# Designs tried in a protein design chat: VH-VL binders against Cytochrome c-554 (cycF). Part 12

Target 1, 133 residues: Cytochrome c-554 (cycF), of Cereibacter sphaeroides (q3j2p2)
Amino acid sequence: QDARQIERMIEGRHGLMTLMAHELGKLGGMAKEETPYDAEVAGKAASNLSALASVISPELFPKGSAVGEAEDSEALPAIWEKPDDFAQKISGMEEAAAKMQAAAGTDLASLQGAMRDLGAACGSCHETYRQKD

## First folded at step 20 (VH-VL)

Design h4 (from o4 with light chain T56S)
Fold by ESMFold2, fold request of step 21:
Structure h4 (fold): chain C 133 residues (1-133), chain A 124 residues (1-124), chain B 107 residues (1-107)
Amino acid sequence: as target 1 above (133 residues)
Amino acid sequence: QVQLVESGGGVVQPGRSLRLSCTASGFTFSRYTMHWVRQAPGKGLEWVAVIWYDGSKKYYAESVKGRFTISRDNSKNILFLQMDSLRLEDTAVYYCATGDYIWGTYRTYYFDYWGQGTLVTFSS
Amino acid sequence: DIQMTQSPSSVSASVGDRVTITCRASQGISSYLAWYQQKPGKAPKLLIYAASNLQSGVPSRFSGSGSGSDFTLTISSLQPEDFATYYCQQYYSFPLTFGGGTKVEHK
């Protein structure tokens, strides 16, 4: 893989994760009742999150882009050691985001239930495949 | 895959004690709030107790307060129910069940994974 | 404590029938209600959370509705595997409480 392409993919996946965290922050704030529930805001955030999750793909994780191999990478080598499990975790995140999209605009209880599943999906992937922070 | 396996049930006399165990695998046990739910033979479901993911909070049904103690060992992935001063009305199948995930802790106290249960009964 | 009154206690139905089960809370519980299915000798299985949200892997013939105090579980076209006992459970406040159950039996 060209070194510039690897750096571009690392920057791309960092930006993707940052935008996902932004949308999760809106949903999480409502779920924790730190901000008032707003069905339209929740629905839009969930729609954006679902779209962002659908872009996560193996192409964003080329060989040579692990932590310690490339500048600014936080991706653990386990991604390339367990590619089937990594793909399953990505699919789980996409499914949870789709469930959130269906639930977020209904009411607070629905958002909270979907957030529980989404939180577990995000945490499960990061626990195994992201450098600890 | 998520697995919850209860053990420690059996036949006992009223007034005695039992300790139930629930061994967890296939998920990060220390991130989940855990519950005990029981079902008397031929009867409905009754919630018994909850323990937070870190053991910091515990709540009990009125029928078992002061007699039952819920606890957990996150290093061994085991949930416990210590049952003291057992009464005939405690006869039931006891299930352990998963509750909330630590991240996003809020009002989601329903049970998506259950063990197959362990039976507690009394001898005549 | 919040009492959950479930009705009917039993229903006799045929494959293909539409089955409805109701659950009434003794006070308002918003949408904090779950539905479970239980077959003899088995642990309960979560069907619905937050009154209307279908758990992953649960067939779309199951649906839930209601908020406040009155809730309904509907099976749009009963299948042979749907003969079971169904329970509602409120999670608005502790202690968590279940309805008495509704047994769905084949005619």
Scores: ipSAE 0.578, ipTM 0.845, lowest interface PAE 1.7, mean pLDDT 89
Fold by OpenDDE, fold request of step 21:
Structure h4 (fold): chain C 133 residues (1-133), chain A 124 residues (1-124), chain B 107 residues (1-107)
Amino acid sequence: as target 1 above (133 residues)
Amino acid sequence: QVQLVESGGGVVQPGRSLRLSCTASGFTFSRYTMHWVRQAPGKGLEWVAVIWYDGSKKYYAESVKGRFTISRDNSKNILFLQMDSLRLEDTAVYYCATGDYIWGTYRTYYFDYWGQGTLVTFSS
Amino acid sequence: DIQMTQSPSSVSASVGDRVTITCRASQGISSYLAWYQQKPGKAPKLLIYAASNLQSGVPSRFSGSGSGSDFTLTISSLQPEDFATYYCQQYYSFPLTFGGGTKVEHK
């Protein structure tokens, strides 16, 4: 891929994460009881999050898009050194998002429970494959 | 995969001390609350203690308060239970278990991963 | 402390049977209730969290229901591997407490 294509993927995955964070913010606010629990809002947010999570794929992380290789990249070289592990973590995120979708609209306790796996999935990937500040 | 391995159990005399360890692997240990749960032979489960991600908070069952101390070394992925002034009623298999992920404000104090347990018994 | 009363203490059943286990909390705990399965010589296994949510990897024949103070674990069709002891656990507040357990035995 050329430099322009790589930059498009970086922009794409950044946008994706931003949108995911937006939905997660809604769910997190309720989980923390900073915002009153609303089953409909939670359900919709979880649905959106699940849809967004399903878009995550290795295609968004082309070779040449690592930190130091491409502008604005936060992706660590480990992504391409451990492609199977990276793929597994993507799958884990999708599963966690699906679990949240199934639980978020039930009640607060369910939402909070699902948040455990969701947070773990996010953290697991970012801890290993995203550049730390 | 998540793995928890308890050690340090054995036969002790009443009034003595024992230190249990739980070695964690397969997950980011420092991002989880950790618990000890025990089970007397042929009896049910009893929650013992919890420690927060960074060790900043600890809670204990009334039955062990003042005698047991939960701690952790996140650099080594180890959970500890220092048991002092041991009593016969402390006889049990002691399990370490994972708690919630680094969302300390969530009420999610259930256990999704457990070790195999380590037995603490007393000599006659 | 919140006491969890689990019933029955034991149940004799056959493969294919519907098995129901109940837990009652001494006070309202909303849906902050978990169910575990434990086989002899093994650590407990999480089955249900938040009263009704099936843990990943747990067969769909397991289900949980209830809210407030009364909760139920149901095995729709008992399988050979389901003979074990089951525990409920509240996590509404500390100290965390378990039910007394229910042993599901062969009839």
Scores: ipSAE 0.848, ipTM 0.935, lowest interface PAE 0.4, mean pLDDT 95
Fold by OpenDDE, look of step 20:
Structure h4 (fold): chain C 133 residues (1-133), chain A 124 residues (1-124), chain B 107 residues (1-107)
Amino acid sequence: as target 1 above (133 residues)
Amino acid sequence: QVQLVESGGGVVQPGRSLRLSCTASGFTFSRYTMHWVRQAPGKGLEWVAVIWYDGSKKYYAESVKGRFTISRDNSKNILFLQMDSLRLEDTAVYYCATGDYIWGTYRTYYFDYWGQGTLVTFSS
Amino acid sequence: DIQMTQSPSSVSASVGDRVTITCRASQGISSYLAWYQQKPGKAPKLLIYAASNLQSGVPSRFSGSGSGSDFTLTISSLQPEDFATYYCQQYYSFPLTFGGGTKVEHK
């Protein structure tokens, strides 16, 4: 891919993560009991999160889009060294997001349980494949 | 895969001390609260203690408070249980178990991963 | 402390049977309840959290229901590998407490 295509993929994945963080923020606020639990709001947020998560794929991480190769990239070279593991972590995150969608509108305890798994899934990927601050 | 391996159990005399260890692998240890749960022979499960991700908080069952100390070394992925002033009623298999992930502030104090346990018994 | 009372303490059943285990909390715990399965010589295994959510890998024949003070674990069709002791556990507040257990035995 050319430089412009790579840039678009970087912008795309950054945009997705930003939107995911927005929905996660709603769920997290309720999970932490900083905002009152609302089943309808939780359900909608979880649905949005799951939809966004499903768009995450290795396609958004083309070769040449690693830290040091492209501007504004936080993607570590390990992504392309261990493609199978990277794909598995994406799948794990998507599964956790789906579980959140199933649980968020049930009750607070269910939302919190799903958040536990989702956090672990997201963290597992970021720990290995995202540049540390 | 998550793995927890307890060690340090054995036969001890009443009033003595014993130190249990739990070695963790397959996950980011420092991002989980860790628990000890024990089970007397032929009896049910009893929660013993919990320690926070960074060791900043510790809670104990009343039955062990003042005698047991939970601690952790995140650099080595090891959980500890220092058992002082041991009593016959402390006879049990001691399990280490994972707690909630580091979101820090919501109630998910159930145990999804357990070690095989280590037995603590007393000499007659 | 929150006391958890399980019933029955033991139950004899056959393969294919529907098995129901009850757990009652001494006070309201919302849905902060977990269920575990333990086989002899083994560590407990998490089955259900938040009263009704199946842990990953747990067969769908297991289900949990209830909120507040009364909870139920149901095995819709008992399988040979399901003969074990089951425990409920509240995590509404510290100290964390378990039920006394229910042993599911072969009839």
Scores: ipSAE 0.840, ipTM 0.928, lowest interface PAE 0.4, mean pLDDT 95
Fold by OpenDDE, fold request of step 21:
Structure h4 (fold): chain C 133 residues (1-133), chain A 124 residues (1-124), chain B 107 residues (1-107)
Amino acid sequence: as target 1 above (133 residues)
Amino acid sequence: QVQLVESGGGVVQPGRSLRLSCTASGFTFSRYTMHWVRQAPGKGLEWVAVIWYDGSKKYYAESVKGRFTISRDNSKNILFLQMDSLRLEDTAVYYCATGDYIWGTYRTYYFDYWGQGTLVTFSS
Amino acid sequence: DIQMTQSPSSVSASVGDRVTITCRASQGISSYLAWYQQKPGKAPKLLIYAASNLQSGVPSRFSGSGSGSDFTLTISSLQPEDFATYYCQQYYSFPLTFGGGTKVEHK
């Protein structure tokens, strides 16, 4: 891919993560009891999050889009060195998001439980494959 | 891929001390609260202690308060249980188990992953 | 401390049976209740969290219900691999406490 295509993918995955963070913020606020639990809001947020998570794929991480190779990239070279592991992390995220979707609208305790796994999934990927700031 | 391996169990005399270890792998150890849970032979499960991600908080069951100390070395991915003033009623298989992920304030104190356990028994 | 009273202590059942285990907390614990399965010589396995949420990889024949003080674990159709001891655990507050366990054994 050319430089423009790579930048589009970087922008795309950044935008995706931003949108995920937005939904996660709603869920997190309730999980932390900073905002009152609302089953409908939680359910919708979880649904959105799950949909967004399903968009994550290796296609968003083309070769040449690593930190140091492309502008604004936070993707570590390990992504391309360990493609199978990276794919597993993506699958793990999707599973965690699905779990949240199943739990968020049930009650606060359920939301909190699903949040634990969701956080772990996010962290598992970022710790290995995202540049530390 | 998550693995917890307990060690340090064995036969001990009452009043003595024993230190259990739990070596963790396959996950970011420092981002999880860790627990000890024990089970006397033929009996039920008993929660023993929890330690926070960075060791900043610790809670103990009343039965072990003042005698047991939970600690961790995140640089080595090891959880410890220092057991002092051991009593016959401390006879049990001791399990280490994972707790909450590093969100900090969520009430999610249940256990996803467990080690195989290490047995602590007493000589007469 | 919150005491968890689990009943029955044992139940004899056959493959295909519907098995129901109950757990009662000495006070309200909302939905902060987990269920575990333990087989002899093995560590417990998480089945249910937050009273009614099935842990990943757990068969759908397992279900949890209840809130407040009364909780139920149900195995809709008992399978051979389900003969084990089951425990409830509250995590509403410290100290964390388990029920006494329910042994599901062959009739």
Scores: ipSAE 0.846, ipTM 0.934, lowest interface PAE 0.4, mean pLDDT 95
Fold by ESMFold2, fold request of step 21:
Structure h4 (fold): chain C 133 residues (1-133), chain A 124 residues (1-124), chain B 107 residues (1-107)
Amino acid sequence: as target 1 above (133 residues)
Amino acid sequence: QVQLVESGGGVVQPGRSLRLSCTASGFTFSRYTMHWVRQAPGKGLEWVAVIWYDGSKKYYAESVKGRFTISRDNSKNILFLQMDSLRLEDTAVYYCATGDYIWGTYRTYYFDYWGQGTLVTFSS
Amino acid sequence: DIQMTQSPSSVSASVGDRVTITCRASQGISSYLAWYQQKPGKAPKLLIYAASNLQSGVPSRFSGSGSGSDFTLTISSLQPEDFATYYCQQYYSFPLTFGGGTKVEHK
């Protein structure tokens, strides 16, 4: 992979993660009862999150883009050492986002349950595949 | 794989004490709120106690307040239930249970994961 | 404390039957209600959270409904593996409380 492609993929996955964090922030604020529950806002945030999760793919993690190999990367080498497990974690995150999409607009209790499960799925992947600094 | 293994049950005399342990593996124990739930033989489920992931909050069922103490050792991945002043009504299978992940501390006090239980009974 | 009244206490049913179990809270609990299945000698298994949301891996023949104080678990077409005891549990406030259980048994 050339240096420009690696830099574009790193920039792209940072942007993807930032947008996911934005949507998670809306859902999390409601789940923690820091902002009022709003079914329309929750439903739109969950739909956006599901779409963003669906574009997480191995192409965003080309060889040569690990921490220590490329500037600004936080991706651990384990991604390339355990590709099947990484794919399983991505699938788990996508499933949790889909559950959130189904639940968020129903009521606060449904959103909270889906948020707990989504948080665990995100944490599971980051614990193994993201630099922990 | 999440595993919860209770131990310390057995046959005791009324008025005595017993300490139950629950050893956890397959997840980051220090990030999960933990519960004890019991079931008398042939009867329904009764929630007993909860302890937050960091030990900062504890709640008890009225039937055990002042007699039971829930605690945890996050360095050893062990949940405890100290049972003092035992009564015949405490006869039950005791389960440890969990599912509540703390990074979004939400109202989600229901149980995905259960141990197989440990039986507490009295001699006759 | 919030009392959970479950009915019926038992039901005799055949494979293929529609089974309905109800749970009533002594006060409003919004949708903070879970359903469990328990087979003899086993720990309970979570079926539904937040009144209506199926836990992963639970067959779609199970459904939950209700909000406030009245809740229903429905098995649309009973299967041989569904003979068990079912419990509701509120998690609106501490102390957490369970219903008395409903035993679904083979006719």
Scores: ipSAE 0.490, ipTM 0.825, lowest interface PAE 2.4, mean pLDDT 88

Design h4 (from o4 with light chain T56S)
Fold by ESMFold2, look of step 20:
Structure h4 (fold): chain C 133 residues (1-133), chain A 124 residues (1-124), chain B 107 residues (1-107)
Amino acid sequence: as target 1 above (133 residues)
Amino acid sequence: QVQLVESGGGVVQPGRSLRLSCTASGFTFSRYTMHWVRQAPGKGLEWVAVIWYDGSKKYYAESVKGRFTISRDNSKNILFLQMDSLRLEDTAVYYCATGDYIWGTYRTYYFDYWGQGTLVTFSS
Amino acid sequence: DIQMTQSPSSVSASVGDRVTITCRASQGISSYLAWYQQKPGKAPKLLIYAASNLQSGVPSRFSGSGSGSDFTLTISSLQPEDFATYYCQQYYSFPLTFGGGTKVEHK
């Protein structure tokens, strides 16, 4: 695989994570009661988050794209050392996002519960597979 | 795999003290609010105490306030319950419980994960 | 303190039956209610959070409904593994409180 392809995959996964953070920010603001709960806004944000989570795939993490191998990478080598565990963490993120999609439009209590579980899934994956900064 | 293991239960005399421990693994302990919940033999569940993920806040059931102290050591992934001035009514299986990954000030005080419990009883 | 009144205290049922358990709070608690299942000698297992949301891995035959003060847990078609004691728990305010439990037992 060539350097341009690796660079595009790193850019793609960075953009994916940035968009997920954007949607998560809307949900988080409502969960913390920093912004008023709005079932339609919450439902749309959760739907977008679920769609974005479903795009996370191994093709976004080609060999040669780890920290220290490629410019601007934050991906730790553990991704390629423990591929089954990484896949399991991604599945956990997808499940948490789907749970949020089912819950976010119901009421604030439902959104808060799903946000708690989403936070745990995000933290679990980043502890093992993302550079701490 | 999340594991919670309680220890330190046993048979004691009323008025004495006992310290329970809960050892946690399989999750980032320092990000979770922790609770103790107890169940007298043949009876229902009773919440006992909570400690915030960073130890900054603690709340107790009225029945144990002033006698029990909840604490945590995040460097060792251990939750504690110091039980002083024990009474016969404190007879129970004691569970540590959690599930509340802290994002902020949410009301999400329900429990996905439970230990298998440690029994506290009294000599007659 | 918020008192949780759970009924009935026990139910005799057969596999395939629809089982309904109710829980009433002494004041409004919005939807801050959870349901647990407990089998003898084991710790409770979370079934439902926020009154109506199934916990991951819980079969869809379980459902929760209600808000405010009156809540219901329903098992649409009882399975052999569902014989257990069920508890509701409010988490609207401290102290956290549980209902007295409902034992679902084989007829």
Scores: ipSAE 0.654, ipTM 0.875, lowest interface PAE 1.3, mean pLDDT 89

